VH-VL binders against p55518. Designs and how they scored, part 1

Scores and structures below are computed, not measured.

Target 1, 151 residues: p55518
Amino acid sequence: MKTLIVEDNPKKRASLVEYYSSEFPSDDLEVTSALISGLRVARDTKPEFIILDMTLPNYSPDENKGSRIELMPFAGREFVMRVNRMSIKTKVIIVSMFETFGVAPRLITLNSLDAELRDRYPNVFVEAVHYSQAQADWKTAIKNARLSLDR
Structure headers, positions and changes below count from the first letter of each chain, unless a header shows other numbers; Kabat numbers aren't used for antibody chains.
ipSAE, averaged over its two directions, is called F for ESMFold2-Fast, E for ESMFold2 and O for OpenDDE. V2 adds 0.75 times the mean of E and O to 0.25 times the DockQ between the complexes of E and O.
Where letters were taken out, [cut] stands.

## First folded at step 1 (VH-VL; framework fv_daratumumab)

Design d07
Fold by ESMFold2-Fast, scan of step 1:
Structure d07 (fold): chain C 151 residues (1-151), chain A 122 residues (1-122), chain B 107 residues (1-107)
Amino acid sequence: as target 1 above (151 residues)
Amino acid sequence: EVQLLESGGGLVQPGGSLRLSCAVSGFTFSSYAMSWVRQAPGKGLEWVSAISGSGGSTYYADSVKGRFTISRDNSKNTLYLQMNSLRAEDTAVYFCAKGLRYFDWLGYFDYWGQGTLVTVSS
Amino acid sequence: EIVLTQSPATLSLSPGERATLSCRASQSVSSYLAWYQQKPGQAPRLLIYDASNRATGIPARFSGSGSGTDFTLTISSLEPEDFAVYYCQQRSNYPLTFGQGTKVEIK
């Protein structure tokens, strides 16, 4: 199985990679850190499983030297929409350290985004889960989503 | 300081085989995709092959598919290119090149080795 | 594959003059274009990425512009060390491709 991880935070990315590689060592794992590179890899390699963050930069830190890195709070939502348009056989799970996105009064919760994405993109979107304080939840969610693809 | 050093080039007859190596230092090797780019004498640059940071994904130019194999050993910080069924058209300086983006499988190249010459001739 | 065509093939100029190099893509590459400099016997050096961003350590006299199919590399005032071959490269689609090069030589 080809699996893609799209995660810009180095510590969280390392944790995701370590967990996934230990749990599914036979899978082909590719890792990217930005919205645009993630979408390009998804289009070109057609991964069957994608683990992504909700908040991502458009470009990686290495590409943005000399400019401030600007995080896009709803990048994961845009990613799911665009992957759905590619009509590839893939499933996407979002793993986020944040429970709210945007700036008041336009705050949106992770639960609200989860419900929206399940409704709009049922063929590609699986679930959005919280990372930090629910450590066991994200591991279980990733494992369950990945195992469902073997059926 | 980032350093890439190719080796393994030389003279080989048509139909022969060569294995190129690229030893790297100064960056976290497993975090970057790597590529081989070649340049025939007096000609321009041609992308040959790429490998993801984990080694799980490999990509090839049509001109070398089925003949060349890219691989990496992350424990030894070394990139390889196994070249089989060599043709006169494969004569070139072969450069190893580091991807600019963290974990991006294809892209721009911010560091290059000095190249190793492969000559396919009878 | 996306074909990149560079023009002119050779540009003969004197130090202090402005150099303008063109790269045209056979189909849109958005802004996913880079420029490299190569001196005789040396490896290429990244100058510009994503059409207009200067790579680390690249002097301000180098600038890139363009999007879609038409791109330009400008060297505002040529220094002696700038006489080299320049290549454009796209990363919009697999396979990665380079232009055939523009040689900037001393008049």
Scores: ipSAE 0.006, ipTM 0.518, lowest interface PAE 13.3, mean pLDDT 85

Design d09
Fold by ESMFold2-Fast, scan of step 1:
Structure d09 (fold): chain C 151 residues (1-151), chain A 125 residues (1-125), chain B 107 residues (1-107)
Amino acid sequence: as target 1 above (151 residues)
Amino acid sequence: EVQLLESGGGLVQPGGSLRLSCAVSGFTFSSYAMSWVRQAPGKGLEWVSAISGSGGRTYYADSVKGRFTISRDNSKNTLYLQMNSLRAEDTAVYFCAKTFGGYVWPLYYYGMDVWGQGTLVTVSS
Amino acid sequence: EIVLTQSPATLSLSPGERATLSCRASQSVSSYLAWYQQKPGQAPRLLIYDASNRATGIPARFSGSGSGTDFTLTISSLEPEDFAVYYCQQRSNLPLTFGQGTKVEIK
C-alpha cells in the first residue's frame, strides 16, 4: 500500500512517521509538509491512504531552515475536497494538534469540521482526530483506518 | 556542532566479520534516518543500507542482503553495521550519512547532508 | 533498480567557464534527485536536493534543473575549488542509487 503523510510540524511528523513505519513496515510511505506539494504527490502517486494535518502552509519552505510562510488553518479541508475531485481510490484521516481553527468570530471546531467532511466526502474522508502527546487515541484511529482498507 | 565519526574499519580475511560504528552528536539522533554508503578504491558511490529513526525499518542493497546488518542504539547515539561473510569486492571506504532536512523516511531523503569521514575496510588474504 | 547515467564522464574546462553536467534516469524519479560534490580523500558534500534546491551554504553559481528522467547540474562560472567529481543520486525508490560520476578537471 502507498501511504502519504502531509504534516508541517517536524516533531509531530517524526512521531507519525515512526509509528506508521513500525506498525506497517511493508507499506510505501511518502511524506510532505505543505498543501501544494501534498496535492501534487497525491495526484502523481495516487496513495491508497493519506494522513493529513488540518493546518498547513500553501507552499513548502526548506524544512532544514525552519522558516515558514503563512499557515492556512483550513488547508486540510481544501486538501480533502481536491483529492475527492481526483477520483482516486483513497481514504483520508486528519490528525490535528488543534481543536479550534481560524480566528474569532469565525472560529470552527475540529468536531464540526469532522462532521462536515464526513457528510460532504463520505467516499474519501474517514475522520478527524485530536493529536495529543499524552494520549494514544490518534494511533488507534490511524491503525483502525488503515486496517479497514485491507477488507 | 553536527558530527559523525566512524570507527571499526581495518584489514580482514575473506569470510571474516567486522563491525563498524558511527558515533553521532549535535542533533536529535532518533529523529533521523541514517545510511551506510561505500566507495571502492577509484570507483563511485554505492548505497549499502538504511535504517529509520526508531530502528523499526531497515533496508539493504541486494549485494549485501543476508550478510550485513544495520542497527542503531538511540540511547548511545550510535549507528552500527555488522558485516559478515566478507568478500574481496566489499573492500571500500564506508561512510555513515544523515538524512537532510526534517525527519524523512529513507525512501524520501531530501539528500544526505552530513557525512562521516569514512573508515577503510580491506578484505584481502 | 533505477540506473542513473551521467554524461560526460570527464569535462575539461578552464576557470570562468560554464559547466553543464547531465544525469539520466532509467525510469522517472519525479523531482527526487540530488547532486553531490566529492574531492579526493573527502566525503561527498550535498549541493542540490529535490532537483533544484541549493543546500545550506552552497554558492549561487550552482543550480539544478530537470524532472522525470533528465536532470542537469550547472555551474555558471567555474572557480578553482569546483574542480571535483560530481554524483547524482535518486531517492524515488529503493535501492537508493548514484550515477557513476562526472569528473570536472582543469584544461
Scores: ipSAE 0.000, ipTM 0.500, lowest interface PAE 13.5, mean pLDDT 83

Design d10
Fold by ESMFold2-Fast, scan of step 1:
Structure d10 (fold): chain C 151 residues (1-151), chain A 125 residues (1-125), chain B 107 residues (1-107)
Amino acid sequence: as target 1 above (151 residues)
Amino acid sequence: EVQLLESGGGLVQPGGSLRLSCAVSGFTFSSYGMSWVRQAPGKGLEWVSAISGSGGSTYYADSVKGRFTISRDNSKNTLYLQMNSLRAEDTAVYFCAKEAYYDILTGYPEYFQHWGQGTLVTVSS
Amino acid sequence: EIVLTQSPATLSLSPGERATLSCRASQSVSSYLAWYQQKPGQAPRLLIYDASNRATGIPARFSGSGSGTDFTLTISSLEPEDFAVYYCQQRSNWPYTFGQGTKVEIK
């Protein structure tokens, strides 16, 4: 199985990689840190499973040619839409450190985004889960999503 | 400035084959994804096939998968559509279309900014 | 696939009148919707992209609005050359799909 992780936070990325490699050591794991690099890898390698963040920069620091790196709050939503447009056989799970997005008074919750993505992209989107170092819910969600692909 | 010119249409019997060509000028061909969009007589528009700027990715409507092949020759600024196992339902004007703006990541056309005049394909029986 | 439903099928209006055309998607397409104009015997012409942006060379009388599932194309004052068939198209989901068209004809 080819699996792609798209995560810009070094600590969260390390935790995701360590967990995934421990649970699924035979999988071919690719890791990227930005929306554009993630989409490029998805297009070129067609991973069967994708774990991604909701908030990502468009480009990694190495790709930034002197312009400011800005985090995109809804990058994960954009990623799911674009991957759906690729018509590849893949499943996507979002693992987010944030439970709300946007600016007051129009804040959007992770639960609201989860419902939206399930409705709009049922063939590719699995679930959006909150990431917390103290809780193992995200590990269970990743494991369940990955195991469902073995059917 | 931008020009798209289709050719290769004509009358063909069911089960036959045709190859359509689209000669382009006025833009950097290899930088843009291209599509074929068809329109049956008196009917609406139906997207048929798309190809990325490099030619590395191709996409097809379910109605033509396995029968049609899209390709491009970037050195000749020409887009092709090879149509095999043609059916009466494939009778349509086939348009060549260029992306409005480039989506370098997916290779899918964003919107169709420029269109050719179309070439008529008639599958008789 | 996402189905786009255009209404009405036909608008019968006179020059100078306002035309309002609707396009409804079976599921959300965010703002990734375009409008095209097609005259008999001619190729389609891009009018509006990403719901509300006019394509280069398109007169100001054409405007688009909407997001999610409900979109509108408005022609503020019909000119003789505006009597044509109009199609919406979404690029949110693969395969990209078109609506069935709305014909704007002289009354």
Scores: ipSAE 0.000, ipTM 0.489, lowest interface PAE 10.2, mean pLDDT 84

## First folded at step 4 (VH-VL; framework fv_daratumumab)

Design d3e (at its last look DockQ between E and O 0.39; V2 from the best seeds 0.00; counts 0 for: pae E 5.0 > 2)
Fold by ESMFold2, look of step 4:
Structure d3e (fold): chain C 151 residues (1-151), chain A 123 residues (1-123), chain B 107 residues (1-107)
Amino acid sequence: as target 1 above (151 residues)
Amino acid sequence: EVQLLESGGGLVQPGGSLRLSCAVSGFTFSSYAMSWVRQAPGKGLEWVSAISGKGGYTYYADSVKGRFTISRDNSKNTLYLQMNSLRAEDTAVYFCAKSPFRYGSDSLYFDYWGQGTLVTVSS
Amino acid sequence: EIVLTQSPATLSLSPGERATLSCRASQSVSSYLAWYQQKPGQAPRLLIYDASNRATGIPARFSGSGSGTDFTLTISSLEPEDFAVYYCQQRSYWPPTFGQGTKVEIK
């Protein structure tokens, strides 16, 4: 199985890679750190499974610019929409460190984004789950989504 | 010690094909992304292609897409480049290069290089 | 894709002199810039990664600096084995691209 992880946070990325590689050691795993690079890899290599962050920079990190690079809080939603338009056979799960997105007064919960994306992109989107180091819910969600593709 | 040993270069006519090989040792081959980088005579360096450690993800420069195929055999510790529909502009020394990273989609620099193999495309 | 422009094209110096090589990117590459040394008939050798980190086994006379669009490789006191071509390479944006090289030659 060709699997792509799109994740900009180094610690979370390492955690996702460690879990996935140990659970599915025969899968071909690729990792990207930004919205645009993730979309390029998805288009060019057509992974069958994508593990995606909701909040991503548009381009790969530019450490020298410090705070000038903005994280896009809804990059994951845009990613799903663009992949859906690519017409490739893939399934996307979102794993997010945040449960709330946007800025006051318009805040959106991860659960409402999950519901929106399931409704709008049912052929591509599986679910959105919260990531924490202390909890294993995201591991179970990734495993279940991946195993469903073994049909 | 890390070693990368290329072979398979030579003289070929336009439209012809060659397969380059790179035998590697001194590291766990399947744990690292690999690339081909070429250098035309008297010119600078151009990245050509990359492949993930397990081999499932391949990437190509626009100038070679559809003509070149990168592959690896992790059981033989060997990287390959199949070059088809060769053109005069493909004339170069081709280097096998190792990335220090498992993945190559965002982050490529090359900590070890082979000595290169010359491909000449001429009528 | 990102264009890296190196200057000067050729730097003619004597052993013991300080060499200063410039690399300018067409847009910011942050600190994600590497330097390589290449002698005739040989492969490139990694000198510096991520702007300022010396690769394993590289002597302290080699140092890198800069960020954003402007980067410098400095060789504090040239030795006979340092006369070579030097390339910069960015890894901030796809695809990876190299500068055209600076030849450091003996005067």
Scores: ipSAE 0.203, ipTM 0.745, lowest interface PAE 5.0, mean pLDDT 88
Fold by OpenDDE, look of step 4:
Structure d3e (fold): chain C 151 residues (1-151), chain A 123 residues (1-123), chain B 107 residues (1-107)
Amino acid sequence: as target 1 above (151 residues)
Amino acid sequence: EVQLLESGGGLVQPGGSLRLSCAVSGFTFSSYAMSWVRQAPGKGLEWVSAISGKGGYTYYADSVKGRFTISRDNSKNTLYLQMNSLRAEDTAVYFCAKSPFRYGSDSLYFDYWGQGTLVTVSS
Amino acid sequence: EIVLTQSPATLSLSPGERATLSCRASQSVSSYLAWYQQKPGQAPRLLIYDASNRATGIPARFSGSGSGTDFTLTISSLEPEDFAVYYCQQRSYWPPTFGQGTKVEIK
C-alpha cells in the first residue's frame, strides 16, 4: 500500500515515519512538508492512505511559484477538500498537535473539524486525532485506519 | 559497510537504449530511497531520477522524463535505470546514490555514492 | 530551478592552510544544503548535510555554516587528501540541484 505523510514539523514527522514504518514495513511511504506539495504528490501518485497534519505551510520551497510561504492553520481541511475533488481511492486521517484553532471568539476545535469533515467528505476522510508525545492514541488511530483499508 | 556498484554503461548510438544496474549491500535496501545522479565529462553533477524505498514513488528530472524509467528489485538489492531514446547530452558517468530516508519527495540528499558507470551516446 | 553558485572556481592552497568555500543560492534554501567532496575518478562523498551537520566519519576539520542563500564550507587545516572538487547541493527546491564546484588544488 502506498502511504503519504504530510507533516512540516520535523520531530513529529520523524515520530510518524518511525511508527508507521515499524507497524507497516511493507507499505511504501512518501513524505511531504506542505499543502501544495502534498496535493501534488497525492494527484500524481494516488496514495491509498494519507496521514495529514492540520496546520501546514501552503508551499514548500519546491512550490515557490512566486507565492509567499505562509502557515495555514486549516491546511488539512483544504487538503481533504481538494483530494476529494480528485476522485482518487484514498483515505485521510488528520493528526494534529493542536486541539483548538483560530483566535477568540472564533475558536474552532479539532472535534468540530472532525465532525465537519466526516459529514462533508465521508468517502475520503476517516478521522482527526490529537497528537501528543505523552499519549499513544494517535498511534492506535493510525493503525486502525490503515487496517480498515485491508478489508 | 555500504557498497554501491553500478554496471551496464557503454557506447550506444543516438536513439538507442541502455539499462543500468546498481547492486547494493551493507544496508536494508528497501528502507531507503535511491537516486541516479549523472556527471557529464568535465562537468558538475545533475540529479536524474529517484525512487522510494518500496518503489511505488518515482521522480524524474525534466531532461529525462518520458525517456528514462527508474525501478528497483528489493529482493535482489538492485536499482535499475532504463534509458530509452538516448541523446548525445545524456553522455555521462551515472552514479547510484543512496538517500538517508525511504522517501524522496522533498528530502533528497545523498549519503553514499557508487563509483559510477560511463554511458557514451555517440554516432 | 535553483541555481547554486560556488566561489572561487579554484582555490590554490598549501597543506596546513585554512580553506573557505562559498555557495550562494539564487533563492533561500533555508538550511537544506549539503556539501560533497569528489576526487578524480572517484564517487562523491557526503561531508555536510543540512548546512552544518557533519556526516558520519568526516573529520572535524570540515565544518559547514550558513542559512538562506549564503553558505560556507571550511577546512580548518588542509590535509594532502583534501585536495579535490567540492560541490554544494540544495534539497529545498525541486529538483535538487548542485553547484558547479570549487576545485581545491595544491599551491
Scores: ipSAE 0.543, ipTM 0.870, lowest interface PAE 1.2, mean pLDDT 93
ESMFold2 (binder alone), look of step 4: mean pLDDT 93; pTM 0.948

## First folded at step 5 (VH-VL; framework fv_daratumumab)

Design e2 (at its last look DockQ between E and O 0.54; V2 from the best seeds 0.00; counts 0 for: pae E 3.6 > 2)
Fold by ESMFold2, look of step 5:
Structure e2 (fold): chain C 151 residues (1-151), chain A 123 residues (1-123), chain B 107 residues (1-107)
Amino acid sequence: as target 1 above (151 residues)
Amino acid sequence: EVQLLESGGGLVQPGGSLRLSCAVSGFTFSSYYMSWVRQAPGKGLEWVSAISGKGGYTYYADSVKGRFTISRDNSKNTLYLQMNSLRAEDTAVYFCAKSPFRYGSDSLYFDYWGQGTLVTVSS
Amino acid sequence: EIVLTQSPATLSLSPGERATLSCRASQSVSSYLAWYQQKPGQAPRLLIYDASNRATGIPARFSGSGSGTDFTLTISSLEPEDFAVYYCQQRSNWPYTFGQGTKVEIK
């Protein structure tokens, strides 16, 4: 299985890679850190499974300049929409460190984004789950989503 | 003691085919991105193709897309480049190159290189 | 695609002199630039990665600097083994591209 991880946070990215490669060692794993690079890889290589962050920079972070870059809080939603328009055979799960987005009174929850994306993009979007080092819910969600593709 | 050794170069007529090999040792071959980089006589370096450690992600320069196929056999520690429909502009020394990355084809640089194998395409 | 332009094309110097090699990108590559050395008939050797980090085993006389579009490789005091061609390479965006090279030769 060809799997793509799109994640800009180095610690979370390492955690996702460690879990996935340990659980599915025969899968072909690729990793990117930005919206644009993730979309290019998806278009060019057509991964069958994508693990995606909701908040991403447009371009890869400047390692020598620090991490104060412009983040797109809803990059994951944009990613799913654009992958859906590519018409490739893929499934996307969003794993987010945040459960709420935006500024009061216009807060949007991860659960409401999950519902929106399931409704609008049912052929490509699986679910959105919260990432925490203290909890294993995201591991279970990734595993279940991946195993559902064994057909 | 990382070693990369290319072979399979030679003289070929336009439209012909060649298969290059790169035998590797001194590192866990299946973990790292591998690339082919070429250098035409008297010219600079041109990236040709890259492949992920497991072989599922392949990338090609526009100049070779559709004509060249990169592959690897991890059980033999060998990288390959199948070159079809060869043209005069494909004449070059072809280098096998290793990246230090296990993942992230969008961030490649090359920490170890082979000594190259010459491909000459002429009538 | 990102074009890398190296200057000068040839740099004629004596051992002990300082060499300054320039690489300019057609658009920002952040700090994602590498430098390689290539001697005649040999493979390239990685000198500098990510603009300023020396690769394993590279002498301290080699240093890299710059970010964005303008990058410099400096050899503080040329040794006889440093007369070679030097290439820059960007890894910020596909397709990965190399500069055309700067030849450092004995004057």
Scores: ipSAE 0.323, ipTM 0.761, lowest interface PAE 3.6, mean pLDDT 88
Fold by OpenDDE, look of step 5:
Structure e2 (fold): chain C 151 residues (1-151), chain A 123 residues (1-123), chain B 107 residues (1-107)
Amino acid sequence: as target 1 above (151 residues)
Amino acid sequence: EVQLLESGGGLVQPGGSLRLSCAVSGFTFSSYYMSWVRQAPGKGLEWVSAISGKGGYTYYADSVKGRFTISRDNSKNTLYLQMNSLRAEDTAVYFCAKSPFRYGSDSLYFDYWGQGTLVTVSS
Amino acid sequence: EIVLTQSPATLSLSPGERATLSCRASQSVSSYLAWYQQKPGQAPRLLIYDASNRATGIPARFSGSGSGTDFTLTISSLEPEDFAVYYCQQRSNWPYTFGQGTKVEIK
């Protein structure tokens, strides 16, 4: 199975890669660090499983097109939406270090985003889970999501 | 010791086809991205194609898209490049190159290279 | 694509001299730059990866520096075997691109 990880944080990326490659050594793993690069890979290679960060830079921090590269708090949502439009057979799980997004008084929780994406994109989106170094819930979520694809 | 050995180069007419091979040893072949990089006579280096360890991800330079196909047989520790519809500008030494990464199509460099095989496209 | 421009095109020096090679990127590549050495009739050899890390087996006289758009390969004291063509390569953005090369030749 082809799996894509889209993660810009080096430490988190390393953790995700280490876990996933250990649990599913036969899978073909690809990794990108930005929204656009991730979408490109998704489009061109059609991975069957995608592990996605919610907050991503639009472009790689190395891509300087003359504008300041800013992190997009809802990049994951954008990613899911765009991937859904591609009509590829894939499942996406979002793994985020943040539980809340935005600025008061319009804070959005990860749970709210999860519910929204489940409703809007049921064919592509699996779930959003919180990433913590102290807790392994995200590992279980990823594993369950991946295994569900074998059914 | 890592070893990469290209073969299959030769003279071919425009519009013709050729298949290159790269036999590898000294490392777990299926664990690494592999690439083809070419060098026209007296010119610089140009990345051509890359393939993931398991072969599920393939990438091509715009100059060869639709004409070249990269593949691999991990049971034989061999990398391939099928070249179709060859053009004069495809004339080059083709190098097999190993990446230190098992993933990351946008972040590759090449830690080991073969000696290359010459492909000449001429009428 | 990211364009890498190397300078000078040719560097004529004598053994024992210091060589300074430049690689400039059209846009930032962070530290994701590699340097290769290629001698006539031979395959390229990796010298430096990620701007400043020497590859295995590379002599200490080779060093890399820089970040963003400006990078430098330095050979502190040229040995006879160092006369070759040197290429920089970025791995920051697709597609992978090389500089046009700098030829280090004997004066």
Scores: ipSAE 0.519, ipTM 0.856, lowest interface PAE 1.2, mean pLDDT 93
ESMFold2 (binder alone), look of step 5: mean pLDDT 91; pTM 0.930

## First folded at step 6 (VH-VL; framework fv_daratumumab)

Design s42
Fold by ESMFold2-Fast, scan of step 6:
Structure s42 (fold): chain C 151 residues (1-151), chain A 123 residues (1-123), chain B 107 residues (1-107)
Amino acid sequence: as target 1 above (151 residues)
Amino acid sequence: EVQLLESGGGLVQPGGSLRLSCAVSGFTFSSYYMSWVRQAPGKGLEWVSAISGKGGYTYYADSVKGRFTISRDNSKNTLYLQMNSLRAEDTAVYFCAKSPFRYGSDSLYFDYWGQGTLVTVSS
Amino acid sequence: EIVLTQSPATLSLSPGERATLSCRASQSVSSYLAWYQQKPGQAPRLLIYDASNRATGIPARFSGSGSGTDFTLTISSLEPEDFAVYYCQQRYNWPPTFGQGTKVEIK
């Protein structure tokens, strides 16, 4: 199985890679750090399983004088939509450090995004889960999603 | 200690096929992205194709998509490039190149290169 | 596709002189820029990666600098073996692209 990880945070990315490669050593793992590169890999190589962050940069981190790196809060939602349009045989799970997105009073929760994506993209989207370095719930979610592809 | 050695180049007619090989030693072959980079006579460098360590992820320059196929045999420490429907503009020295990356095809540079093998497409 | 433009096309200098080679990107490549040296009939050799890091075995006289769109390769004092063609290459955006090269030749 070809599995793609799209994650821009180096520590979280390392944790995801270490867990996945240990749990599924026979899988062919690829890792990217941005929305555009993730979409390119998905389109060109058609991975069967994708582990995705909700908040991603459009391109790999850029050093702008006097500017901060721009992250897109809903990049994961856009990724799921675009992958659905590709009509490839894949399943996507979102693993996010954040439980809320946007600014008050128009905050959107991870649970709300999970419900939206399950409803709108049931053939592609599996679920969205919270990432915590100290907790193992995200590991269980990834494992269950991956094993569901084996039947 | 790291060595990459290409073979399989030669003269071929337009529309013909050719298979290049690159034998490697001095590193854990199955762990790293490998690429083919070409250089037309008197011209600069052009990236052609890349393949992941386990071989499941392959990428091609627009100029060769549908005509070239990159592959690898990790048990033999050998990289391949199958070239079909060859055109005059494919005439170049083809270099085998290693990247220091296990993942992340979007971020390649090349730390070791072979000496190249010349492919001439002419009638 | 990011276009890399190298200048000058040819740099004519004598051994012992300082060489300064430029590479300009059509859009920001952050610090994701590499430099290669190529001698006639030989493969390219990695000199610098990620703008300023010297590759293994590369002499201290080679240094890289710059970020964003403007990059420089400097050879502090040319040795006879340094007369070659130099290429820059970006790894910021897919596909990886190379500059057209700068030839450093003996005056």
Scores: ipSAE 0.649, ipTM 0.853, lowest interface PAE 1.2, mean pLDDT 89

Design s43
Fold by ESMFold2-Fast, scan of step 6:
Structure s43 (fold): chain C 151 residues (1-151), chain A 123 residues (1-123), chain B 107 residues (1-107)
Amino acid sequence: as target 1 above (151 residues)
Amino acid sequence: EVQLLESGGGLVQPGGSLRLSCAVSGFTFSSYYMSWVRQAPGKGLEWVSAISGKGGYTYYADSVKGRFTISRDNSKNTLYLQMNSLRAEDTAVYFCAKSPFRYGSDSLYFDYWGQGTLVTVSS
Amino acid sequence: EIVLTQSPATLSLSPGERATLSCRASQSVSSYLAWYQQKPGQAPRLLIYDASNRATGIPARFSGSGSGTDFTLTISSLEPEDFAVYYCQQRDNWPPTFGQGTKVEIK
């Protein structure tokens, strides 16, 4: 199985990679850090499973500077929409450090985004879960989504 | 010690085919991206193709897409480039190059290189 | 595709002199730029990666600096073995691209 991780935060990315590589060592794992690179890998290589962040930069961050890059709060939603248009056989799970997105008074919750994406893209989107280093919920969600692909 | 050795170059007529090989030693071959980088006589470097450690992710320069196929045999520690429909513009020294990266299919540097093998496309 | 422009095309200097080589990108490549040295008939050798980090075994006289679109490779005091062609290369945007090269030759 080809699995793609799209995650710009180095610490969260390392945690996702460490967990996935340990749990599914036979999978062919690839990692990118931005919306555009993630979409290119998806289009060119058609991974069967994608683990995606909701909030991503358009282009790869400069990790050597440690500077904050302006993130697009709904990049993950755009990614799912565009991957759905590619008509490839893939499943996407979103793993986000944030539970709310946007600026008051137009805040959108992770739960409402999850419901929206399940409704609009049922053939591609699995679920959106909250990431916390202290919790194991995101690990369980990734494992269940991946195992469901084995039917 | 890390070693990369290319073979398979030679003279071929336009429209012909060649398969290049790169035998590697001194590192865990299956863990790293490998690439082919070429250099036309008297010119600069041009990236041609890249392949992930397990072989599932492959990428090509627009100039060779549809004509070249990169592959690897991890049991033999060997990288391949199958070149079809060759053109005069493909004439170059072809280098096998290792990336220091396991992941990052669109993020490559080249830390070790082979000696290169010359491919000449002419009649 | 990001275009890398190196200047000067040729740099004519004597041993012991300081060499300063420039690489300019058509758009930002963050700090994700490498420098390679190539001698006639040989493969390129990685000198600097991520703008300023020396590769293993590379002498301290080689240093890199810059970020965004403007990068510099400096050789503080040229040794005879340093007369070669130097290439910059970016990894920030796909596909990876190289500059056209700067030849450092003996005056």
Scores: ipSAE 0.680, ipTM 0.863, lowest interface PAE 1.0, mean pLDDT 90

